# Ledger of designs, part 21: VHH binders against Uncharacterized protein AF_1994

Target 1, 207 residues: Uncharacterized protein AF_1994, of Archaeoglobus fulgidus (o28285)
Amino acid sequence: SVTVGHTTVYYTNVPDAKAEVLAGYLQEEFGFTSDTDILLSMSGNEYEVRIPSSYSSPSEVEESFKVYFALLASRVSEEVFFGSPVKLVLVTHQNDELFAVKNQYSFEKAGRVFVYFKGVDREQAFNLANYLESLVGENYDWDVIFEQSEGVYHVVPFVGINDASELTPEMENSYQSMATELEDVLGGDVVVHLVNFEGYEVAAFEG
Below, E stands for the ipSAE of ESMFold2; O stands for the ipSAE of ESMFold2 at other seeds; V2 stands for 0.75 times the mean of E and O plus 0.25 times the DockQ between their complexes.

## First folded at step 12 (VHH; framework vhh_8pnl_2)

Design A6T9 (from PA6R with S104T; at its last look DockQ between E and O 0.01; V2 from the best seeds 0.00; counts 0 for: pae E 6.4 > 2, placed apart)
Fold by ESMFold2, look of step 12:
Structure A6T9 (fold): chain B 207 residues (1-207), chain A 120 residues (1-120)
Amino acid sequence: as target 1 above (207 residues)
Amino acid sequence: QGQLVESGGGLVQPGGSLRLSCADAGSPFSSYYMAWYRQAPGKERELVARITSGDRTNYADFVKGRFTISRDNAKSTLYLQMNSLKPEDTAMYYCARVRYAGSTFGTDYWGQGTRVTVSA
């Protein structure tokens, strides 16, 4: 096993160094203040990471946490395992499975703007991340999905409102302007989809 | 996740009409983007129509002009009015909450579906 702070990783078929990086990453990400045991294994080319929680049943797991956990799988894949396939499993303290996800995106970042991308190239994801960081600054947390479908770029920022009734005219104007500007940044047609932290789309703006 | 219930399907002649309903016991209904999808046996599920919480609508090219999506927030119900039905519209029809995270176009919660059969 290896320990960083309150995080101890027990591992099989994984090099010591990777287990230590994972321990440090999860300690920083979750900020565990009580001793927490993580199980790490490798089967084929996929890493499995079992992370305990205080939830006691699958129905207790909040939708916003499921979305967060799905995005975390992509970050762990890239930052700890150099892009290797990763399965994250949320478990009880008794190691009973509550919820599991696999990484679905590559990711780029600028400051604390994280762009999770699929079906677009990394240069475009990097350009998007830099554009967004230029708007909000290097210390603003912002998760954004970025993909292409049928020749249209889909830019999907997560926003802190829960439904369309919370949109102000100022927000609508700002995101419409962003959609228009992104057509120049990305070199094609753009739709900006605002999603809440439960993963539901609140609004869409065509460039 | 069994809070979406479709109804209103059935057997109709070509050129006929049906009105599908979807009751959404989840809350708050008015906040959700909603969609109708369909799936013929052995084929991939496809989008039919989408409606935002602000009542903006989008339709697949193959159904625009024949189908109308609408919602009644007071009754927490989504509708699909289907006119001028063709045999190619035969499928299981599902309502869904539009969810974007974790996939190319989101991860939707589905109802059990309602069957539409259009026969000559």
Scores: ipSAE 0.015, ipTM 0.352, lowest interface PAE 6.4, mean pLDDT 85
Fold by ESMFold2 at other seeds, look of step 12:
Structure A6T9 (fold): chain B 207 residues (1-207), chain A 120 residues (1-120)
Amino acid sequence: as target 1 above (207 residues)
Amino acid sequence: QGQLVESGGGLVQPGGSLRLSCADAGSPFSSYYMAWYRQAPGKERELVARITSGDRTNYADFVKGRFTISRDNAKSTLYLQMNSLKPEDTAMYYCARVRYAGSTFGTDYWGQGTRVTVSA
């Protein structure tokens, strides 16, 4: 096993170096202050990471946590396992499975703007991340999904409002301006979909 | 842009009041909630109050009615008005940017904190 801070990874069929990177990554991500045991294994070409939690049953897991956990799976795949398939499993302290996700996206970043992308190339994801960082600065936390379907770029920023009634005219104007500018940055038709932290769309802006 | 600076802590008598401040310019893109957390020595950080970018507020059950989270748009400042303070409110108070479920399983962006002490 390998320990970084309060995070200990117990592993099978995985090189020591990758287990150590995972331990450091999860210690930084979760900031565990109590000793926490992570189980890491590989079957076929898929890594499985089992992460304990204080939840006692599947119904206790909030929808917003599930959204976060799904994005984390993509970051772990890219940053720890070089894009390999990852299954991230939330468990009880007794290692009972609560739910699991698999990485769905590739990942790119600029500062703390995190872009999770599929169906677009990495150069476009890079351009999007840098454009967004130029608007908000290097220390601004922002998760954004980026994909293309039916010839349209879909840019999906997570926002700190719960529903459309909280949307201000200033937010609307800023996002409409961004949608228009992104058509030049990305070189095609753009729709910007604002989602709350439970993953529900609260507004959309066509470029 | 993106720095969190708390102030307004201090020593007060039980029943007294304090107003905590947090400078955060934010952005028109509104990608997070703002929150106040607290941590007493030897205890875990815990939520005190949260406010969305649309000014919807939520409070921890134990502080509801005594504390008020708010914004001053002219100064780009988040506040926590703390009234009817009790010795058990003694803690470091942190301003934070919060996303998703917040706290233990996410990386929130935290300030350095301001100390509040409630004692005779």
Scores: ipSAE 0.481, ipTM 0.743, lowest interface PAE 2.0, mean pLDDT 88
ESMFold2 (binder alone), look of step 12: mean pLDDT 78; pTM 0.792

Design DP6R (from DP with S56R; at its last look DockQ between E and O 0.77; V2 from the best seeds 0.00; counts 0 for: pae O 2.2 > 2)
Fold by ESMFold2, look of step 12:
Structure DP6R (fold): chain B 207 residues (1-207), chain A 120 residues (1-120)
Amino acid sequence: as target 1 above (207 residues)
Amino acid sequence: QGQLVESGGGLVQPGGSLRLSCADAGDPFSSYYMAWYRQAPGKERELVARITSGDRTNYADFVKGRFTISRDNAKSTLYLQMNSLKPEDTAMYYCARVRYSGSRFGTDYWGQGTRVTVSA
C-alpha cells in the first residue's frame, strides 16, 4: 500500500507510482483528517477506485453528491490515469457499495474553472476555460459541462440557485451577455444552460 | 478573485451579540451558496447558516432563530448577526463558498476564520 497524508491506497494490478498519484490526488480533493483506506484495482482496461464514506445506506447519498461524484470520475480518469476508463465506487466503512459512476467526460481547467467536455476538441475546451477564468479569476470554483450537438455548442455552468424562481435580472443579464460573447470565443452558435447542483436545468440563454 | 476574509469575532458575555463580516464574498456569476460554518476544538466543522444566490436562507437547528445570515452585494460582503450568544457558540467561524454536499468532503472554499468566545 502507499500513503499520502491520511489517505492510504491498497492496490492490485496497478503500478506503485499510479497508486501514489491517486493517494495524493484524493488527499487533496477530500482533505481527509482521519486515516482513510482506498481500494484501487484494474480489470481489463478499467480502473476501479473504492472510496469509503460515513454514509450507511444508498438513500442517504444526496443527489448533489452523486452529481459531484460523477464529475470527479472524469477528473480522476484524466489527471491520474491519463484518460483511461475509471469507475468510482462510493462505499461504507464496511466496503458495501452505495453508488458507482464511470467517467463520462474529458477534462480541462484554468485556475479553478473546471470544464468537462465531450464531442468538442481540447483546444475549444481550453479556450472556454480560459475565457471563464478571465471573468472570475483563478480562485473561483466553477464546474462547467461543455458539449456540441447538431452544430450548437452547449455550455452548462453549475449555479447556486435551486430553481427558476430564484433567477434574478442580474443573473439573466450576465448569462445572456456570456452566451453572446461565447459565440465569438468558440466560433459558432452557443446555448448556455444553467443547472442547479442536482443537475436540473433552471434557465437557458441563446447567444 | 476569491480570498474570503472574516472579521468581527471576539470575546462576549453570554446573552451578548456579535456581527461577523466576510469581505471579498462577491459571486459575479451566482455560482455558489454562501455559508457560515463553525468549528470548536476537537469537533467536526458544522454548518451554521447558508444563503443561495437568490437570498434563500437555511439555518442549523442549534441556531434556533438567534442568528441571521445576510449579504450586501454592493459591498461584496457576507454577514452573520449573532444574538443571544451561549457558551456553546464558542468556535472558529468560517465564511465559505459552498457547492454540492458542502463540507462533508472538503469541496468548499474557506476563509481563514474568526474566533468567537462566549464566556462568563
Scores: ipSAE 0.500, ipTM 0.741, lowest interface PAE 1.7, mean pLDDT 89
Fold by ESMFold2 at other seeds, look of step 12:
Structure DP6R (fold): chain B 207 residues (1-207), chain A 120 residues (1-120)
Amino acid sequence: as target 1 above (207 residues)
Amino acid sequence: QGQLVESGGGLVQPGGSLRLSCADAGDPFSSYYMAWYRQAPGKERELVARITSGDRTNYADFVKGRFTISRDNAKSTLYLQMNSLKPEDTAMYYCARVRYSGSRFGTDYWGQGTRVTVSA
């Protein structure tokens, strides 16, 4: 096993160095203050990471946490395992499975703007990340999904409102301007979809 | 990291009031909720109040109408008005940016905190 801070990774069929990177990554991500045991294994080409929690049943896991956990799987895949398939499993302290996700996106960043992308070039994801960082600065926390379907770029920032009735005129103006500018940045048709932290769309803006 | 700076804590008698402020709480693209958390000695941090970018609020049950969360976007400042304070409100109080917060795991960022002591 290997320990960084309060995080101990017990591993099978995984190099020591990768287990150590995972331990450090999860320690920083979750900030564990109590000793926490992570189980890491590899079967075939897929890494499985079992992360204990204080949840006692699947119904206690909030929809917003499931959204976060799914994005985390993509970050762990890219940043710890160099893009390899990853399954994250949320478990009880008794190692009972509560929820599992697999990585679905590649990942790019600029400052603290994180772009999770699929079906687009990494260079375009990097251009998007840099553009967004130019708007908000180096220390602005922002998760954004980026996809292309049927010739249209779909840019999906997560926002801190619950539904469309909370959308302010200032938000509308800001995001409409962004949608218009992104057509030049990305070189094609753009729709910006605002989603809440449960993953539901609350507004859309065509460039 | 973004810096959240709390102020307004102090020593107060039971039944008294305090107003906490959180500077540098700007959110130009509404990418998170704002919240106040507290941590009493020997206890876990707990949510006190949340506010969305559309000014919808949510309060912990123990607040029971005594506290009010608000913000001023022009000043990039978050507030917590605390009335009818009780000794059990003694804690460090933290301003936080909240995204995807799970009740048991916490993905939030918060400042250094301001101490509130209610003693009699």
Scores: ipSAE 0.446, ipTM 0.734, lowest interface PAE 2.2, mean pLDDT 88
ESMFold2 (binder alone), look of step 12: mean pLDDT 79; pTM 0.794

Design H13 (at its last look DockQ between E and O 0.84; V2 from the best seeds 0.00; counts 0 for: pae O 2.2 > 2, unsure alone 57.8 < 65)
Fold by ESMFold2, look of step 12:
Structure H13 (fold): chain B 207 residues (1-207), chain A 119 residues (1-119)
Amino acid sequence: as target 1 above (207 residues)
Amino acid sequence: QGQLVESGGGLVQPGGSLRLSCADAGDPFSSYYMAWYRQAPGKERELVARITSGDSTNYADFVKGRFTISRDNAKSTLYLQMNSLKPEDTAMYYCARVRYPSGTFTDYWGQGTRVTVSA
C-alpha cells in the first residue's frame, strides 16, 4: 500500500508510482482528514478505483454527487492514468457498491476552468478553455462539457441555479454574449447549454 | 476572483442574535451556490445554509427557523441572520462558494468568523 496524507491506496497489478499519484490526487481532491482506504486494481486495460463514503445505501447518493463523480472519473483517467479507461466505484465502509461510473470524456484545463470533451479535437478544447479562463480568471472553478453534433459545437457550462425560473436578465445577457463570441473562437456554429448540478438543462443560447 | 471575507462574529449570550456578513467577490457566470458552514473544535465542518444564484435557499435541520441566509446582489454580500442562539451554535463560521452540493470538496472558503455563545 501507499499513503499520502490521510489517503492510503491498496493496489493490485498496478505500478507503485501510479498508486502514489492516485493517493496524492484523491487526498487533494477530497481533503480527507481521517484515514481513508482506497482500493485500486487493473484488469485488462481498465483501472478500478473504489472510494469509501459515509452513504449507507444507493438511494442515499444524491444526484449532484453522481454528476460530480462522473466528471471526476474523466479527470482521474487523464491526470493519473494517461487517458486509460477508469471505473470509479463509490462504496460503503464495508466495501459494498453504491454507485459506479466510467470515464466518458477527455479533459483539458486552463486555470481552474475544466473542459470535458468528446467528438472534438484537443486543440478546440484548448481554445475553449483558454477563452473561458480569459473571461473569469485563473481561480474561477468551472466545469464545462464540450462536444460536437451534426456540425454544431455544444458548450455546456454547469451553473448554480436549480431551474429556468431562476435565470436573471444579467445571466441571459452574459451567456448570449458568450455564445456569440464562441463562434469566432471555435470557428463554427455554437449552442451554449446551461446545466444545473443535477444534470438538467435549464437554458440554451445560440451563437 | 476576490477573497471571501466574513465578519460579524462575536461573543453573545444564549437567546441572542448575530448577523454574519460575507463580502462576495462576484460570480460573473453563476457557477456557484453560496453557503455558510460551521466547525466546532474537534468536529467536522457542517452545512448551515445554502443559497443559489437565483435565491433559492436550503437549511440544515438543526438551524431551520432560527437562521436566515440572504443576499444583497447590489452589494455582492451574503448574510446569515442568527437568532435564538444556543451554546451548541458556538463555532467558527465560514462563507463558501459551493458546487455539486453533498459531496464536493472543491469549495473556496473564507477565513471564518468566530461565534461564541455562553452565559
Scores: ipSAE 0.475, ipTM 0.734, lowest interface PAE 2.0, mean pLDDT 89
Fold by ESMFold2 at other seeds, look of step 12:
Structure H13 (fold): chain B 207 residues (1-207), chain A 119 residues (1-119)
Amino acid sequence: as target 1 above (207 residues)
Amino acid sequence: QGQLVESGGGLVQPGGSLRLSCADAGDPFSSYYMAWYRQAPGKERELVARITSGDSTNYADFVKGRFTISRDNAKSTLYLQMNSLKPEDTAMYYCARVRYPSGTFTDYWGQGTRVTVSA
């Protein structure tokens, strides 16, 4: 096993160096202050990471946590396992499965702007991340999904409003301007979809 | 966006009031909630109140209507009005940018302001 801070990774069929990187990554991500045991294994080409929690049943797991956990799977895949398939499993302290996700996106960042992408190339994701960072600064936390379908770029920033009734004229103006400018940045038609932290779309702006 | 800076803490008698402030430039893209947390000596940080960019508020059960979270966008300031203070409200109070309701993820925190409620 390997320990970084309060995070101990027990592993099978995985190189020692990867287990250590995972331990450090999860320690920083979760900021564990109590000793936490992570199980890491590989079956076929897929890594499985079992992360304990204080939840005692699947119904206790909030939708916003499930959204976060799904994005984390993509970050772990890219930053720890070089883009390899990853399954994250949320478990009880008795190792009973509560919820599982697999990585769905590639990942790129600029500062703390995190872009989760598929169906677009990494250079486009990098251009999007840099553009967004230029708007908000290096230490701005922002999760954004980026994909293309049917010839349209879809840019999906997560936002801290519950529904459309909370949109202000200032937010509308800001996101409309963003949608328009992104057509130049990305070189095509753009729709910006605002989603709340539960994963529900609350507004959309065409470029 | 710069560092979150809390102010307005101090020593008060039980039943007294304090108004905490947090200087923040605001978020034109609304990528997070604003919140107040507190940490009493020897305890973990706990949520006091949360506010969305649309002014939807949530309070911890222990607040029981005594505290009000609010913001003034013209001044780029988040407030916590604390009334009917009790000795058990003694803690460091932190303003935070938070993105997920569970608080299980790394959030951005200010440095804190101390509130002491003592006879």
Scores: ipSAE 0.429, ipTM 0.716, lowest interface PAE 2.2, mean pLDDT 88
ESMFold2 (binder alone), look of step 12: mean pLDDT 75; pTM 0.772

Design H14 (from D9T with G102S S103G; at its last look DockQ between E and O 0.94; V2 from the best seeds 0.00; counts 0 for: unsure alone 62.3 < 65)
Fold by ESMFold2 at other seeds, look of step 14:
Structure H14 (fold): chain B 207 residues (1-207), chain A 120 residues (1-120)
Amino acid sequence: as target 1 above (207 residues)
Amino acid sequence: QGQLVESGGGLVQPGGSLRLSCADAGDPFSSYYMAWYRQAPGKERELVARITSGDSTNYADFVKGRFTISRDNAKSTLYLQMNSLKPEDTAMYYCARVRYPSGTFGTDYWGQGTRVTVSA
């Protein structure tokens, strides 16, 4: 096993160095202050990471946490396992499975702007991440999904409102301006879809 | 984004009032909820109040209408107005940026806190 801070990774069929990177990554991500045991294994070409929690049943896991956990799987795949397939499993302290996800996106970042992308080039994901960081600076936390469908770029930032009734004129102005600018940045038609922390769309803006 | 800075804590008598302030580093694209948490000696940190970027609010049950969370966007400042204070409100109070709220996991960014003491 290997320990970084309060995070200990127990592993099989995985090099020591990768287990150590995972331990450090999860310690930083979750900020564990109590000793936490992570199980890491590899079967075929897929890594499985089992993360314990105080939840006692699947129904206790918040929808917002499931959204976060799914994004985390893509980040772990890219940043720890060089893009390899990853299954991330939330478990009880008795190792009973509560919720599992597999990485669905590739991942790029600029500062703390995180771009999760599918169906677009990595260079375009870099362009999007850099553009967004230029608007907000290097220490602004922002998760954004980026994909293409039927010749249109879809840019999907997560936002801190619950539903459409909370949209302000300031938000509308800011995001409309962003949608228009992104057509130049990405070189094509753009729709910006705002989603809340449960993954539901609350607004859309055409470029 | 700068670090969150809380102020306005202090010593008050039961029934008194305090107004806590938090310097927010701005939220130009509304990507955060903002929140106040507290931690009493020997207890876990607990949510007090949360506000969305659209100013919708949620309060912990123990607040019972005594506290009000609010935001002044022109000043990039978050407030907690605390009325009818009780000794059990004694705690360190923290301002936080919140995404993907969870009752079990916390990856929120916190300020250093401001102490509130309510004693006779």
Scores: ipSAE 0.682, ipTM 0.836, lowest interface PAE 1.0, mean pLDDT 90
Fold by ESMFold2, fold request of step 13:
Parts: sequence; C-alpha cells; structure tokens
Structure H14 (fold): chain B 207 residues (1-207), chain A 120 residues (1-120)
Amino acid sequence: as target 1 above (207 residues)
Amino acid sequence: QGQLVESGGGLVQPGGSLRLSCADAGDPFSSYYMAWYRQAPGKERELVARITSGDSTNYADFVKGRFTISRDNAKSTLYLQMNSLKPEDTAMYYCARVRYPSGTFGTDYWGQGTRVTVSA
C-alpha cells in the first residue's frame, strides 16, 4: 500500500507509481483529515477506484454529488491514468457499493477552469479553456462540458442557481455576450447551456 | 478571485445584533453558491446559511428566522445579518464558496473567519 497524508491506497495489478499519484490526487481533492483507505485495481485497461464515505445507503447520495463524482472520474482518468478508462465507486466504510460512474470525457484546463470534452479536438478545448480563464482569472472555479453535434458547438458551464426562475438580467447579459464571442473564438455556431449542480439545464444562449 | 475576508464579528450581549461581511466575494459568471459556516470550540464546522447566485436561500434549522444571508454584487460582498443572538451562537464564522453541495463531504473554506462572542 502507499500513503499520502491521510489517504492510503491499497492496490493490485497497478504500478506503485500510479497508486502514489492517485493517493496524492485524492488527498488534495478531498482534503481528508481522517485516515481513508482507497482500493485500486485494474482489469484489462480499466482502473477501478473505490472511495469510502459516511453515506449509509444509495438514497442518501445527493444528486449534486453524483454529478461531481462523474466529473471527477474524467479528471482521474486524464490526470492519474493518462486517459485510461476509469470506474469510480463510492462505497460505505464496509465497502458496500453506493454509486458508480465511468469517465465520459477528456479533460483540459486553464487555471481552475476545467473543460470536459468529447467530439471536439483538444486544441479547441484548450482555446475554450484559455478564453474562459481570460474572463475570470486563474483562481475562478468553473466546470464546463464541451461537445459538438451537427456542426454546432455546445458549451455547458455549471452555475450556482437551481432553476430558470433564478436567472438574473446580469447573468443573461454576461452569458449572451459570451455565446456571441465564442463563435469567433471557436470559428462556428455556438450554443451556451447553463446547467445547475444537479446537471439540469436552466438556460440556453445562442451565439 | 481574491481571498474571502470576513469581518463584523465581536462581543455582543444576548439579544443583540451583528452584521457579518465577506469581502472579495465576487462571482462574475455565477459559478458558485455562497455560504456562511460556523465552528464553536471543540465542534465541527456547520452550515449556517447558503445563497444561490439567484438569491435563493437555505438556512440551518437553528438559525432560520434570526439570521438573514444576503449579497451586494456591486460591492462583491456577502452579508449575514444576525439578530436575537444567544450564547450558543458563539463561534468563529466563515465565508465560503460552495459547488456540488454534499452533506457528507466537506467544502474548503477560503476565509480566516471572524469571531462572534455572545456573553452577558
């Protein structure tokens, strides 16, 4: 096993160095202050990471945490395992499965703007990340999904409102302006979709 | 984003009022909830109040009705108005940015806190 801070990774069929990187990554991500045992294994090309929690049942896991956990799977895949398939499993302290996700996206970042992308090239994901960072600076936390379908770029930032009734005129103006500018940045048609922390769309803006 | 800076704490008599402020709480693209947490000596930090970018609010059971969370976007400032203060409200109060709220996993706090002491 390998320990970084309060995070200990017990692993099978995985190189020591990758287990150590995972331990450091999860320690930094969660900031564990109590000793936490992570189980890591690999079958074929898929890594499985089991993360314990104080949840007692699947129904206790908030929808917002499930969204976060799904995004984390893509970051772990990219940053720890070089883009390899990853399954993250949330478990009880008794190792009973509560919730599981697999990585769905590739990942780019600029500062703390995190871009999760699929169906677009990495250079465009990088252009998007840099543009967004230029608006907010290096220390603004922002998760954004980025896809293309039928020739249209779909840019999906997560926002801190619960539903469409909370949309303010300032938010409308800021995101409409962004949608318009992104057509120049990306060189094509753009729709910006705002999603809440449960992953539901609350507004959309055409560029 | 600048570091969150809390102020407005102090010593107050039971039944009194305080208004806490959190500077540098700007959120130009509305990517956060904002929140106040508190921590009494020997206790874990606990949520006091949370506000969305659209001003929807959520309060812990113990504070609703006595405290009001609000924000002024032009000043990039978050507030907590505390009325009818009681000795059990004595704690360090922290401003925080929150995403993907979870009752089980903690959030990082950006501020150093401001102390509130309620004593006769």
Scores: ipSAE 0.714, ipTM 0.852, lowest interface PAE 0.9, mean pLDDT 91
ESMFold2, look of step 12: ipSAE 0.706; ipTM 0.850
ESMFold2 (binder alone), look of step 12: mean pLDDT 76; pTM 0.771
ESMFold2 at other seeds, look of step 12: ipSAE 0.639; ipTM 0.818
ESMFold2, fold request of step 13: ipSAE 0.671, 0.682; ipTM 0.840, 0.842
ESMFold2 (binder alone), fold request of step 13: mean pLDDT 76, 76, 76; pTM 0.771, 0.768, 0.770
ESMFold2 at other seeds, fold request of step 13: ipSAE 0.616, 0.660, 0.625; ipTM 0.815, 0.836, 0.817
ESMFold2, look of step 13: ipSAE 0.670; ipTM 0.834
ESMFold2 (binder alone), look of step 13: mean pLDDT 76; pTM 0.772
ESMFold2 at other seeds, look of step 13: ipSAE 0.646; ipTM 0.825
ESMFold2, look of step 14: ipSAE 0.605; ipTM 0.817
ESMFold2 (binder alone), look of step 14: mean pLDDT 76; pTM 0.772

Design H14K (from D9T with G102K S103G; at its last look DockQ between E and O 0.76; V2 from the best seeds 0.00; counts 0 for: unsure alone 60.9 < 65)
Fold by ESMFold2, look of step 12:
Structure H14K (fold): chain B 207 residues (1-207), chain A 120 residues (1-120)
Amino acid sequence: as target 1 above (207 residues)
Amino acid sequence: QGQLVESGGGLVQPGGSLRLSCADAGDPFSSYYMAWYRQAPGKERELVARITSGDSTNYADFVKGRFTISRDNAKSTLYLQMNSLKPEDTAMYYCARVRYPKGTFGTDYWGQGTRVTVSA
């Protein structure tokens, strides 16, 4: 096993160096202050990471946590395992499975702007991340899904409101301006879809 | 270790008031909830209050009615107005950015905290 801070990774069929990177990544991500045991394995080409929690049943896991966990799977895939398939499994401290997710996106970042992309090239994801960071600075946390379908770029930022009734004129102005600028940045038609932390769309803005 | 900077803590008598401030709490694209947490000696860190970018608020049961969370977007500042303070409110108070509420499972970004002491 390998330990970084309070995070210990027990692993099979995985190189020592990858287990150590995972331990450091999760220690930083979760900030564990109590000793925490992570199980890491690989079968075929898929890594499985089992992460303990204080939840005791699947019904206790919030929808917002499931959204977060799904995004984390994509970050772990790219940052730790070079884009390899990853399954994250949330477990009880008795290792009973509560929820599992596989990475769905590739990942780029600029500062703390995180772009999760599918169906677009990495250079465009990188350009999007840099553009967004230029608006907000290097210390602004922002998760954004980025994909293309039917010739349209879909840019999907996560926002800190519960539903559409909480939209402010300031939010509408800011995101409409971004949508219009993004058509030049990306070189095509753009729709910006705001989603809340449970993954529900609360607004859309056409460039 | 984040850029959030809390202030306004201090020593106060039971029944007194304090107003905590959190500087550099700007959110130009509304990507966070903002929150106040506290940690008393010997206890776990706990939520005090949370506010959305649309100003919807939630309070822990123990502080409802005595504390008010608010924000001033023009000043990029988050506030916690604390009234009717009791000795059990003695704690370090932290401003935080919160994404994907996760029960007691973490937030991404915390300030360094400001100390509140309520003593006779």
Scores: ipSAE 0.567, ipTM 0.773, lowest interface PAE 1.5, mean pLDDT 89
Fold by ESMFold2 at other seeds, look of step 12:
Structure H14K (fold): chain B 207 residues (1-207), chain A 120 residues (1-120)
Amino acid sequence: as target 1 above (207 residues)
Amino acid sequence: QGQLVESGGGLVQPGGSLRLSCADAGDPFSSYYMAWYRQAPGKERELVARITSGDSTNYADFVKGRFTISRDNAKSTLYLQMNSLKPEDTAMYYCARVRYPKGTFGTDYWGQGTRVTVSA
């Protein structure tokens, strides 16, 4: 096993170095203050990471946590395993499965702006991340999904409102301006879709 | 995009009031909920109150209408008005930027905290 801070990774069929990187990544991501045991294995080309929690049943896991966990799988795939397939499994302290996800996106970042992309070149994802960081600075947390469909770029930032009734004129103006500017940044037609932390779309803005 | 800085803590008698402030709490693209957490000696940090970018609020059960979370966008400041204070409210109080409630895991970004002591 290997330990970084309070995170200990027990691993099978993976190199020591990858287990150590995972331990450090999860220690930083979760900020564990109590000793936490992570199980890491590889079968075929897929890494499996089992993460214990104090939840006792699947019904206790909030929808917003499931959204977060799914995005985390893509970050772990890229940041720890260099794009390899990853399955994250949330478990009880008895290792009973509560919820599992696989990485769905590639990942880029600028500061703490995180861009999860599919069907778009990495250079464009990097351009998007850098543009967004220029607006908010290096310490602003922002998760954004980025895809292209039928010649249109779809930029999907997560926002801290529950539904469309909470959308303010200031948000509308800011995101409309962003949609327009992104057409120059990305070199094509853009739609910006706002989603809440449960993954539901609450607004859209055409560039 | 400055560091979150809490203030307004202090020593107060039971039944008293305090207003906590959190400076540099701006959220230009509404990417966060904002929240207050507290941690009493020997206990885990716990949610006190949360507010969305649209001003929807959520309070822990122990608050029972005594505290009010609010913000002033012009000043980029988050507030917690604390009334009818009790000795069990004694704790360090932290403001936080919160995404995706993560259950027993952590939150994304925290201030340094301000101490509230309610002495009998």
Scores: ipSAE 0.561, ipTM 0.779, lowest interface PAE 1.5, mean pLDDT 89
ESMFold2 (binder alone), look of step 12: mean pLDDT 76; pTM 0.770

